# VHH binders against Riboflavin biosynthesis protein PYRD, chloroplastic (PYRD), part 2

Target 1, 366 residues: Riboflavin biosynthesis protein PYRD, chloroplastic (PYRD), of Zea mays (Maize) (b6trh4)
Amino acid sequence: PRLAAGALSGRCQAQAAGDLDDAHYMRRCVELARKAAGHTSPNPMVGCVIVRDGRVVGEGFHPKAGQPHAEVFALRDAGNLAENATAYVSLEPCNHYGRTPPCTEALINAKVKEVVVGMTDPNPIVASKGIEKLQGAGISVRVGVEEALCRKLNEAYIHRMLTGKAFATLRATLSMNGIITNQIGKGADQSGGYYSQLMKEYDGVIISSDLAKMSALPLSREAGTNQPLCIIIAQGESSRLHIPSLSQEHASRAIVLADSPVTVEPAGVEVAVFRQIDLESILQLLAQRGLCSVLVDFREAGESFASLLNDFQEDKLVQKVVVEVLPFWLASDGLSNLAFGGSQSFPLKNLELRDVNGSVLLEGYV

## First folded at step 14 (VHH; from y1 with Y108W)

Design y4
Fold by ESMFold2, look of step 14:
Structure y4 (fold): chain B 366 residues (1-366), chain A 122 residues (1-122)
Amino acid sequence: as target 1 above (366 residues)
Amino acid sequence: EVQLVESGGGLVQPGRSLTLSCAASGFTFSEYSMGWYRQAPGKQRELVAAINKGSTLYADSVKGRFTISRDNAKNSIYLQMNSLRPEDTALYYCAVKGYEITGDKYKWLDYWGQGTQVTVSS
């Protein structure tokens, strides 16, 4: 009986090992895709790995918007070796024509045997069209390998595609005793610090006009990154707004959203005037401009800026919260007013924390 | 103009060796994968061996007997065919395959030589 049981165990173990191979290659796709973080918006980050006889024969990722997708780069590497290979792709291959043929045709032309997909395309208009095209050409398709990892990689892209609004993260800094502060942790805005990395990962950052008048505009210090668009909220401003850290040559890095006409120095900074400024309108405008992700940086906030965040959970306007807790206790004359976010009460999901250079960084989903 | 010219085919006795050559021109040779394919009468064309920048690949029927190699200085690939068998009799082709990428555009390259006949018989 041990030989019979061993045979069944061997088959189960071989299946588990095969699943681990798929997961390994798909994780490599995600690793490759992440090399283009901050460069692909509004396109998703995508990686592709071509495997033949248990060996990687080609790899690629989508390096930035306007360039070929991951599959083409991987097939460039693989060449003659792509025939009868398995292609691992973190996102369903595209099946629409643009200036170039779709990625489904690239895989078909190379005669791959099988395609393993991490996640289907979240766009309901095109969902499964790439998979169906490949299957129609006789290519075997498996879906859902490391799906959670693939979805996390592109959570902002998915949110924009499903809702038509930018993915929004609220960032705030608190003292240990719960008082909102205007400073960020030591080193957080330097290369490798969490704030610098957030500036690389987000297409835009929303700040108060007071912050813009008092401090340098947020930027990433990671090498070779695109900088986020700075969205400056100017409610109740006088007829003039001066942004001292912004040079005229870089005026396009900022936009001012105001509730009345305002002249901005330096010249060339775009101004949009709203009858009433609210977060939903801001997120809609930014999505229309092609931004997939926006960070709301809660610093130097007056009552008007803070009011943007009232009821953000009920309106599904903010998806993620990042809170830095500084290792000090602020003096107070009594019970502090900690409130923003309106009259909402809700638990955060998937809470994570880490120690960051003497501070605690908390992250969770709304 | 892409040109692939095979040579080195002929009639050989079973058990002997033969070296095929493919001289390439009209493209940046070192950037693309190259392969050897064969087609016996009445059969589908099949991959025999392929080489790209980092890997080689062999059909199961030729593993251990055939070796593909590349000389970038001569823009050539070679197929060393040892321990030849009658079933190796076929027309052998070299081919270049891969994507040419120029900015946001890409094109599948798929060029073939005219072939060189290998006949293994006594």
Scores: ipSAE 0.588, ipTM 0.884, lowest interface PAE 1.4, mean pLDDT 86
Fold by ESMFold2, fold request of step 17:
Structure y4 (fold): chain B 366 residues (1-366), chain A 122 residues (1-122)
Amino acid sequence: as target 1 above (366 residues)
Amino acid sequence: EVQLVESGGGLVQPGRSLTLSCAASGFTFSEYSMGWYRQAPGKQRELVAAINKGSTLYADSVKGRFTISRDNAKNSIYLQMNSLRPEDTALYYCAVKGYEITGDKYKWLDYWGQGTQVTVSS
């Protein structure tokens, strides 16, 4: 039924319906972008949907760094049908010239009528420049559709761009009675398990040298995964580190950050030596190497590894926390505390929880 | 080199049918959308119908009367024009538009045929 023009209820309903249609297409952009999770760093994940006469006529996403952007794939799909269409893009189209024309020119060449943007460029120096170029070419632009979802999609990219440090998530496993455990929940590291999914999504994982010596290095078991870089923190007096699960063929999957010279087996594993190892320096180094996100996997954590997390909230070094709670009550020698992050109390934000194969996964922001 | 050659135009009476063909070469035909456009006397060129892998699109003035189709084996698209009206009189063009992607490089394709005349007159 038609809504009356100028009537408050008619205008509100028509606008609300249009907003829901926009939200639908923008959520599709996010779904498309997620297909490249773990593959695009240091580039953001971006999706694009081309809509003509209420139908999707083209879709695309940015599959990995060095390949064309989402808009180009969507416009290839749409082709002749892109003219006078609406393009939905989860991130403001790039307006940078490199070896190929920018995405703003791609949309202009295709003669789209309208562009709907999820979020503007997070860099304030260039923010809105893509939007302004599109508007200057006579293209209507609307901004902010599903903005929170689009920002969450690229929160690691945004953090790296604004701070020069990798986005860090702290992961730990607890028993029901609050005892830190070194084993993750049953099935968590298998295909479809939450830990396997985290290894797909994060560019790197920071682990203790004790964990590296005692168990297999973290990896994803999801299909088509670009495996995370394993960052092994070696502190103390050992001059040798043997990583039994790592073959020489795969030595590039790990880097050892040490406080003194160390010989690593297998050969070929990169070693970086610091006078002092601190989390801020690690996050800066990893960002410089192109990592947007890292998981700090708190397992087999001696006092040295735990000390990396001292004051992580005050220094804004960790942005997110993931705690797995196992459905077990473990034997205890009395009241115990976690061995890290104990200098002050603070609330976590945006708490979420879900059931993961009989355990509870708690997630929140610092 | 991209080449698009239209054929099948002519003079027809109102209410009759005509089929236009466009033979394409110089690109991987099955991977790109194709479109029919027309330019009536004194008017600007306008989209008539377009087809990509998953969708067809028609101008309102031809909806229900014209059908676009493609035959990948013959590298051709067609425009079946039924119930022709004098207002359909125009020079009809086929065009390929879209991105050509080779590795990390891409460019916009925008190629046109020379056109075939359709005249609807009693």
Scores: ipSAE 0.613, ipTM 0.895, lowest interface PAE 1.4, mean pLDDT 87
Fold by OpenDDE, look of step 15:
Structure y4 (fold): chain B 366 residues (1-366), chain A 122 residues (1-122)
Amino acid sequence: as target 1 above (366 residues)
Amino acid sequence: EVQLVESGGGLVQPGRSLTLSCAASGFTFSEYSMGWYRQAPGKQRELVAAINKGSTLYADSVKGRFTISRDNAKNSIYLQMNSLRPEDTALYYCAVKGYEITGDKYKWLDYWGQGTQVTVSS
C-alpha cells in the first residue's frame, strides 16, 4: 500500500511565505521604533512601514511625545505609493482626536489596502478601536504579527498603562564571589557601555543619597540622548543634603524623596517629603509624572535603600533585573548579597547573558 | 498655492510614444511623492505611475511601457509613454499626495492638475 505523500497544497506555502514577509516588515517597524529609544516617553515607541508589491515604499517612527506618530511619517514618505499598499505598524493605530487627526484617518486618507498591526493598544478600554475604525472603512486588518517583539519594545509603556506604575529594573554589580560592589565594569558608563545605554533608555534612575553624595549622578554618554531623571532617596538624612556633582543649572534633573525635611544643595532641586517611603508609592509617583521606566541602581544602597526592595517580587514592583558580574574576587566586611525581593526563591524568566568588556551582564525578568 | 500643470498630451497613432510633463509649484517638491493618473471615458480614475524619493510604481497595464521620472531642480515629473495603445486613451492627471508636517501638526495634501488629454487612435 503506497502511502500517498499528501501534496501540502500551494496555499499553505503561499500563506507561510506571506507570514514570513509580514514578520520581516514588522521587525523593520520595531527597528525603526528603536531609533527613538529614550525620547518617546510617555508615548510608546512605534514604527511603521508602507509596503507595495513586495517593496518598502515608506518608513517612519514616532520620534518623541508631541510629534506626529509613525504612520504619518511613513505615509509622508510613501505619498502616492501608499494607495492600495499595506501598512505595517508595531502598535495599533490611534483613533482619538487630539490636536491632530488620528492615525486611523491618516491611513484611510492615504487609501491603504491593508494594515498589519504588531499588537493592540495595551489599554483595555481603547483596545481595538483603531482596528475597528480601519475595518469599518473597508481596510483589511491583521493583528498579532511579531506580537512578542512588539510587546518587548514597549514593555515599560505597557506596564505603566496596565498598572499605573513605572516599569522598574533592578541593577546591581557583583564580584565573582557574589559581593555587592559600588563599582561598575570597565567602560560600562562610557559611550557605548551598557550602563550608559541604560541611562539613555530609561526615563529615570533611582539612587541612594549616599551614592549622590559620593559620586557623579548617573548619566548617559550617548550622543543626542535625553538624561534620565535622577530620583534620590534620602532616608535618615541630616537636615542638609549636598549633591556635589549636581550644578544649579541642572537642578531640575534630580528630585529628592525624603522621609524628613531636608535642605538640598544645590538650590532648585525638588524635594518631596513622605512619612514613609516605599517603592510602590515611588513607582506610582513616577508613572504620574510620565515616566514609563525606572532603573533602580543598587550602589551605596545601605539598609534603608535595600528595604525598599524587600518585597519587590511579591508586590510585583520590579519587573526586570540586570546584574553585572565583575571578574574579581572581593573581600567584604558587610552584608554582601542581594538577599531581598520576597519570602520565597523564584526563577528568573528569559535570562540573557552578554560579555561586556570582560564582565558578564545578566538580564532576567521577574 | 499648490499648482500642477500638465502638458504633452495629444493625438497619436498606436505604437507611438508620447511624453507628458507636469510642472509643480506652491510646495517643497522634493519632499513629496508625485503621481500620474488617468481617467478614460466611463471609467474610474486610476493610478498609472507614482514616484517618491526612492521608488517608482506602475500600474500593471503600463508596466514596461511607461516610465515616470522626476526633476527636482525643475519641480517637474514626466511620464514617458511608449508603445501606446487605444486603451491608453484618457485624460491624464498629475497629482501630489502626502502629509505636510509642521512641528506637531500634519495635514494631508491631495492636489491635482487639470489634466492633459491623450488620445491613441489609428
Scores: ipSAE 0.784, ipTM 0.934, lowest interface PAE 0.6, mean pLDDT 92

Design y4
Fold by OpenDDE, fold request of step 17:
Structure y4 (fold): chain B 366 residues (1-366), chain A 122 residues (1-122)
Amino acid sequence: as target 1 above (366 residues)
Amino acid sequence: EVQLVESGGGLVQPGRSLTLSCAASGFTFSEYSMGWYRQAPGKQRELVAAINKGSTLYADSVKGRFTISRDNAKNSIYLQMNSLRPEDTALYYCAVKGYEITGDKYKWLDYWGQGTQVTVSS
């Protein structure tokens, strides 16, 4: 009776070791995918690795919409080494015929023996169709390796796909004594700063017209990045809005959403007029324009701007909150009228804390 | 047009060595993985060795005996075969496989040479 226990432990250990390896390779897929942060919308970020005999023999990621997917790049890199290899991919391979054959066919042609998928396609119409195609071709498919990580990678894409709204993150700065401030931490908006990194990652940034008048428009200082679309909320604005930091050459980098007709300087900035500006309509508009993610920057938020956020919980319009706590004690004459708490209190999920140049950055999910 | 031309095959005694060469043309050689395959009489074609930019792969049956290498300046790959066995008797093929990517378009490349015969016999 004792001899049977040793063989089961070895298989379980081998399987556990295999599972650890799978997780390792899937994490590499995610790392690869992140190289295209800020470039892939409206498409998801995807990474792929080809593994043979416990070694990565090919790597790829999806760089931009309209270009080949991660699998094609990884298979190009592997070539002959892809035969009887395992492909790891952070998102289910596509199965739709477009301008090019789908990724399922690419994998089949390369004669991979196994495909490990991080997460299924979030689109219910196409979900699992790629997996089924691969299995039908005799390829072994495993799904759900590091799934949470893969979902987090594409949280904005998933949200847009499921809701028709851009994934919204609220960003604010507080003093140590809880006062909302229009300041950001030292170096935050410089190269390597957390704000600059956010501007790299997010497709758009919503700001008040007051911020647009008083400061430079938000931009990434990171190398080789796309700049986010600057969405300027102009409520109660005069008939004229001047954006001093925006040149005519870069007018396409901004859009003004106004509750009344307004002439914007410089010329060439798109203006959309709404009878009533509400956050839901804005997020739908951005999603329709192919933006997956938007940062709502609360700096210089007037009463009208703040009102957009009053019921963000009830309406589930904001998914994430980023709060910077500065190492300052600010004077206050009492309760500020500026509040974005809404009518209800709620717990935040998956709270993360980072030290950023003497400030504390808190991130939580609604 | 993609062309692959194998050479270096022949009749050898067991335990001897042979070096195969494949000259490639018609594509950007340095960007593609290359492989050696073989087909013995009555058997299926099998991968013997492959090489890309950073990795090599060998069939278990040839590990420690065969070495694949590439010379990008000559657009050539080589298969050094040591300690040859009768079981190594086969037609050996050179192949290129991979995706050609041009902008938003891509195509799978799968080209083979005509093969070179290797016979190992006493």
Scores: ipSAE 0.827, ipTM 0.953, lowest interface PAE 0.5, mean pLDDT 91
Fold by OpenDDE, fold request of step 17:
Structure y4 (fold): chain B 366 residues (1-366), chain A 122 residues (1-122)
Amino acid sequence: as target 1 above (366 residues)
Amino acid sequence: EVQLVESGGGLVQPGRSLTLSCAASGFTFSEYSMGWYRQAPGKQRELVAAINKGSTLYADSVKGRFTISRDNAKNSIYLQMNSLRPEDTALYYCAVKGYEITGDKYKWLDYWGQGTQVTVSS
């Protein structure tokens, strides 16, 4: 009896082709979601694509908190074409009732036949409830397509959800000879520069009071972007802190965290006084305020500011490191400028290198 | 109030052509997907064709014979039906489906016309 070996190969090839298509559409979801970079916190970035008969018939992304989710926009776009279609979503559809019906009901009402989910909700309490609701309604659900990509998209949101702390990235600049400098690369803080892009993507930036005194506050030069909250750490500061680059009109763009009472100029800047300032408490505070991500800018870092990072690895307080290496040799003004960031040695993960206008940008995970 | 009014139905011989029209009012027409559905006697209602801003969809039974189009200036959709067959005999409905979004709120729209009868008979 010649076993029909031929029919199995066709099904496997069709499945493999289907898998490639699924990955393609999920990548499109992620691309759509990224259009809202810097705008969605405390909510995740989410994209959705509606596919019918191998064609995209609707697209959407979540633009900002308080607005409808990606699924609603995608289904609006698809309308009648959503019936018996497949919905691709980078994150599990919500199932909770808020001011509006949940995304699960939106999908059910549109009569999609299948939902493909990039990743489950990172909240353990609510995880898979959306999936279960859809399945209960007779909709086929597949989960985990391009999951790593979807997780990376929302790494800050996931971190905040799981830890109650903002996702922290340490940023520093080095000369070619390994000296820490307060400079940034040419054009880095201009439109299209890596620093400007970081200011677009991150919800907040932590800086020293010295940096706030000496330079303009960090801002994005990208078009149509929100500015990050500037978190100014004032340790051992005099009773007065003047921020020359900040106008009274924009006082809400900054918050001062101080270890002692301080009068801040301009008026209107929020001041929070702590008995002890530590990075963990700061990251918790920021998370409670709805920030998912924060950049720790090491420029003009004094000893007190540097001390915030002493045990960042052990305490898992910093998740990512960004180091810019400038194309010049810097004269050494002592050995103190040769090292920063903690007391332990460890390997970084997933190291990436980019050429950024004559400088080298290194990114790694802790 | 959302209103959909179908027209253009009638009795035709097999192989002939007919054009259906649907006039829409009460919503921002250009933002919504529109569709033609039909219900034959003793059968369930089925999608015939749909159109949104950039895509069209057809039932397999009408592919190559029917064409859906829209005129946003007239708030209307059309169904050009060529090479009509007896099995195309049905009540044809115009429908709008989609989400209306107003700020942070959204509502599913699902509205139908009264239908227009198409009869294909020798």
Scores: ipSAE 0.826, ipTM 0.953, lowest interface PAE 0.5, mean pLDDT 92
Fold by ESMFold2, look of step 15:
Structure y4 (fold): chain B 366 residues (1-366), chain A 122 residues (1-122)
Amino acid sequence: as target 1 above (366 residues)
Amino acid sequence: EVQLVESGGGLVQPGRSLTLSCAASGFTFSEYSMGWYRQAPGKQRELVAAINKGSTLYADSVKGRFTISRDNAKNSIYLQMNSLRPEDTALYYCAVKGYEITGDKYKWLDYWGQGTQVTVSS
């Protein structure tokens, strides 16, 4: 039977409006947090919005490691207006004393009425401790608003915390007919290009020694950002490696991971030697050094470098794939040039695509 | 050291107006929100009005009658109280609240004045 139009419409509209308001403010938290992309590692990106009477009275984000958290900046803005307000935060507020007071106490001192949390802290030791502290102080807490978006925002941080390994993204360029090419699309590495933006967003980039010998090392062309650490994989009979594009002044921007001692030019480039080089060991080492994310840039790959990616789906060593498809049809030398890696088929998840300066950029999860 | 000094209170008849002032020192005044609060005998202190850089906020009981304003040159806030009622009788306080951030350090500000009495009666 038909419901009374006014009653159903009013209840649905009021409930939908409340749900939409929560989602709206939480998406704003994510937008704010993204302003610090490439600057917060090893800390997560966090945003906070303080709302009173349907108005934003304060907002903030965590700008970089060593600076105050998002809640502090938002509460600085809101001040006296924070009392009885709703605080939206993309990640559960911390509840432990370190060098500074915990964010739960900041929200309690400001006397907010309610806190809306995008995701709980992924660390199981401290998960829900912040929520419990707020509830114990009489603050209403709602959890899980735009949770998927909040988790995607910090997917690398979460992965490193839960697995002890860096989050890995495989990047490759293909022709329209599926042939792997060594050259990226024109403009991709210029300011505003997708490759330049990736170099801003990832803590490190893994490249072959052949790429390092033949061309300039990957860098971001975005202004005012931290550059990724260049991680050069060196394997082979000769233990000599010359990196012509790297000056001695900038030797600290690269490290070489080798299977035997290798002499690197220029002087000052760190070399780490492994008995066996495999992707799992690399990801663990990089996480131990504080890197949360690495991009595996599949260019100028020889057999040794390519073998790191054989069956990369196994043990979930790569989480995300970014493929650039160029608007070219290349002559095929045979089946060996049509693919790289893998003895098994599997679907990619959550596929997205966009136009990038005449090419198509595909992104999906393993 | 943060100091807040209220003035302008007094005895007034119902329906009349008063203007309260609060002079502030010891912090960068223009960077922080300020608020007026009141406490009637035997009751809890409650917010009356607050102002930050972009917004003002009023308690429901005073909306349309009271106006908060700020003069950054004099490091002062004001409360214009119109159409006063006997239930507005209270000790009125100004307060600064918010985070003071200096580099990578921060501190919660929560400072109050001593108050100024407003009494509305015939």
Scores: ipSAE 0.587, ipTM 0.881, lowest interface PAE 1.3, mean pLDDT 86

Design y4
Fold by ESMFold2, fold request of step 17:
Structure y4 (fold): chain B 366 residues (1-366), chain A 122 residues (1-122)
Amino acid sequence: as target 1 above (366 residues)
Amino acid sequence: EVQLVESGGGLVQPGRSLTLSCAASGFTFSEYSMGWYRQAPGKQRELVAAINKGSTLYADSVKGRFTISRDNAKNSIYLQMNSLRPEDTALYYCAVKGYEITGDKYKWLDYWGQGTQVTVSS
C-alpha cells in the first residue's frame, strides 16, 4: 500500500539523515581525541561524545596513559543526562578489568541506550569483546562509522600492535629543483611550524650522529609537549661521540645505537651496540621500548645512514613519507643530481599537500 | 556522606504553579549533574528534568511548562512547575548521577533524596 511505502521511505530517510549525524558526532570524537596527540602512547587516542535528544550532553577524551578512558570523562560530563542517550566512541570500549572497572561497565551503569563505534579494537585477542558485552546488556551497537578516519587517528598504535615494530615516517627536505638539503624551511622548527608539530606527535626521532654533533637535538616548541626520544645512529669506527647540545641532566632524552662500543659525552646517555645496524631491528627495539611512532629525519646523512633506507617501501619498515619542498632553485653542476632510495620504484598513496610558510609539504603513504 | 533534601511539594489546583527545591551536601555540587525524577502511583520512576554544566534536558511531557535551574552558591537545584496538570501528580525526587574521578580511579555516583509529594487536584 501507498501508506506502507511512505512509512518505509520516511524511516529510511530518517536513518540516512541519522547516518550523516552519526558521522558528524564521530568526527567530533576524533577532534577530541587529537587533543591528546603526543600524550597517550602506548595507549591509543580515543574520544567520546554523549548525545541525548539530538544534543551533545557530554564529551571526553583519553588525556594520557594512566588516566581514565574517554568514555568515563564523557559520562562524568553527561551525568543524569546519559540515561537513554547514544554514546559515540572512536574505538571499541575496553572490556578488561584492572585497577578500575572496564568502559563497557561504565556505559552499562549509566544506562545508555545505544553505542556507536568508529572502529573495533585491532588486537585480535580482545576484538569485539567490548561490543559483545554491551549487546549482552541490551544496548544497541552500531560499528564502522567514520572507520577510516578512526583508523588513521591511531595508525601508529595499530601498526605496532599488528607488527611488533614502530610506525615509521621518513622526512626529507628538497629544493624546488630536487636537491636534498640539510636545512629545514624557515620557521618550521618554531612554535606552530610543521617540524615542531611533528616532534610533538612522534614518540621518537631517528637522526644521524653527524646531525647530533652539528645541531641542537630535535625538539618540539609546542607548549606542554612531551619531547620525543632522540635516537642517534652512530656507524663507523669512532670510539667517542660528543653531543654538544645535550646536558648530562637530560641524558635520558637520547639513546645512541652504534655498530661498535662508543663513549658518549655527556655521560649517562644510553648506548646500544649492534653487530650490524638495520632499520627493521631498530624499529623492533623501539617498539619493545614502548614507542609506537618514530620519525626518520634525513639530514646530515652519510652513506651509512642513507643505506638504512634502501628499499624502505618493503612491508613493515616505513609507512609514510613527508617531503618539504623549499622555494629555492639551488645551483647544480648539470642535469644529474644525487638522491637516496632503493633499487625499486613505487608509487606513493593518498598524497596530500599543504602550504607551510612559503614552502610545500607533501605527505604520502608507502 | 551525600545528602539530598527536597522541599516545596504540596496540593495545588490545575493551571497553578509550584517550585520545588533540592538542597545538596556531601559532594562538590558544581562538578556534578543533577536531576528531577517523578513517580506516579503504580508507575515507574521517570526523568522530569536534568542539568549539567552545559545542558538542560526535559521530558517531552513537561517541555515549555517546567524549568530546571541550579544555584551553586546555595548548593541547590530547583524545578519551576507552571501550568500544572493532574497527570503531574507524583512523588518528586532529586538525584545526583555521574562519575567521580580520582587520578586513574573512578566510581559511579547514584544518590537519591527521599522525595516531595506534588498533588494537582481541584
Scores: ipSAE 0.586, ipTM 0.885, lowest interface PAE 1.4, mean pLDDT 86
Fold by OpenDDE, look of step 14:
Structure y4 (fold): chain B 366 residues (1-366), chain A 122 residues (1-122)
Amino acid sequence: as target 1 above (366 residues)
Amino acid sequence: EVQLVESGGGLVQPGRSLTLSCAASGFTFSEYSMGWYRQAPGKQRELVAAINKGSTLYADSVKGRFTISRDNAKNSIYLQMNSLRPEDTALYYCAVKGYEITGDKYKWLDYWGQGTQVTVSS
């Protein structure tokens, strides 16, 4: 019996080819959006490309909050070539009137014939309103191209929008024998290093007061980057906290969250006193302040700092884990140094592994 | 004020060549896309050719015959029209389209010249 090789009809191949092209252009949108990493918060990273006759004729990305959106830059770049073109955008075009017309109007004015959207607006109240506006204007709209990629691009923004909490990543460095250390891998905190890149990308970093006393505050070494807000947790601290690495000029780069009144040096550092410090309240506070993401930097933290992480999985307070494993064996004073992070066991999702200058970097989702 | 002034139109025989020019003022010329459009009697206005910073576009009807170019130093665009046909008879317009961005504000620019008449007839 000759198995009739069913001629997958030319329509399926053409659709498949079209789908490949759409994915290609959407990946370019994401690539463009990433150029603004560390600069867009509290706004999402967004990229846009204008395509006509199988060629990119305009490109743009949202560079910074308070600046025009990606669509406006892409349409400026395309100009006359945008008419009857297809616009690709990593996030649903905005439809809100503010000081400027919305991106939907920008696309309509440019007379694009089609818009391809990576993902809908994560805000349920406004979701699909931009799509509806474009369709109402006679523009064809397709949604969901490379959606997973577009969501990953703005995971922190999406999380904050949906939960009212900052996206939290737990970071730690371990020896080969599993001991937590305040050391970092060779070159990791230098320009181009993974830690420096994290400091560029994250809006804030949480550290213990003990770390703040002993070491330089976390910072990015990347050129032209904003520095993250340094959130210092001061539990059981004396009436005075000295941060030697912080100058008075840069006092605004740090905030101290304390469980008791504390005088901070240098002067000018904001101090917030709480009766009880818990991770959920911190993440809510940071979200209210406009931070979308925060790195919880777990460096030989005292018991009080470690307690913030006791139930982070159950309470869904940490979304991502980053663990650096150093290529050496450390001496330990006890077995207590071999574990951190909660009372429950759970599998990690989407585990990624990288070799970074002789260390291993592991990233996974909770 | 944005001004676009077309020139170079005229009466020509089929198969001849003509070069249109458009002088632009009132905006940062080098930052914007420019285009040539035409409108024949009883027809809708159509894009003939467009040029931005790195790309050109042509209508199918003029591909291989017409060439759009720009001189940013002179704030001008040109349309070289070769192998002209009677169907190329139209009023030709120069246009600028794009977003003017000033800080956090932006505005769509959509300006047209008065046009220059091109007539191709034996």
Scores: ipSAE 0.801, ipTM 0.941, lowest interface PAE 0.5, mean pLDDT 91

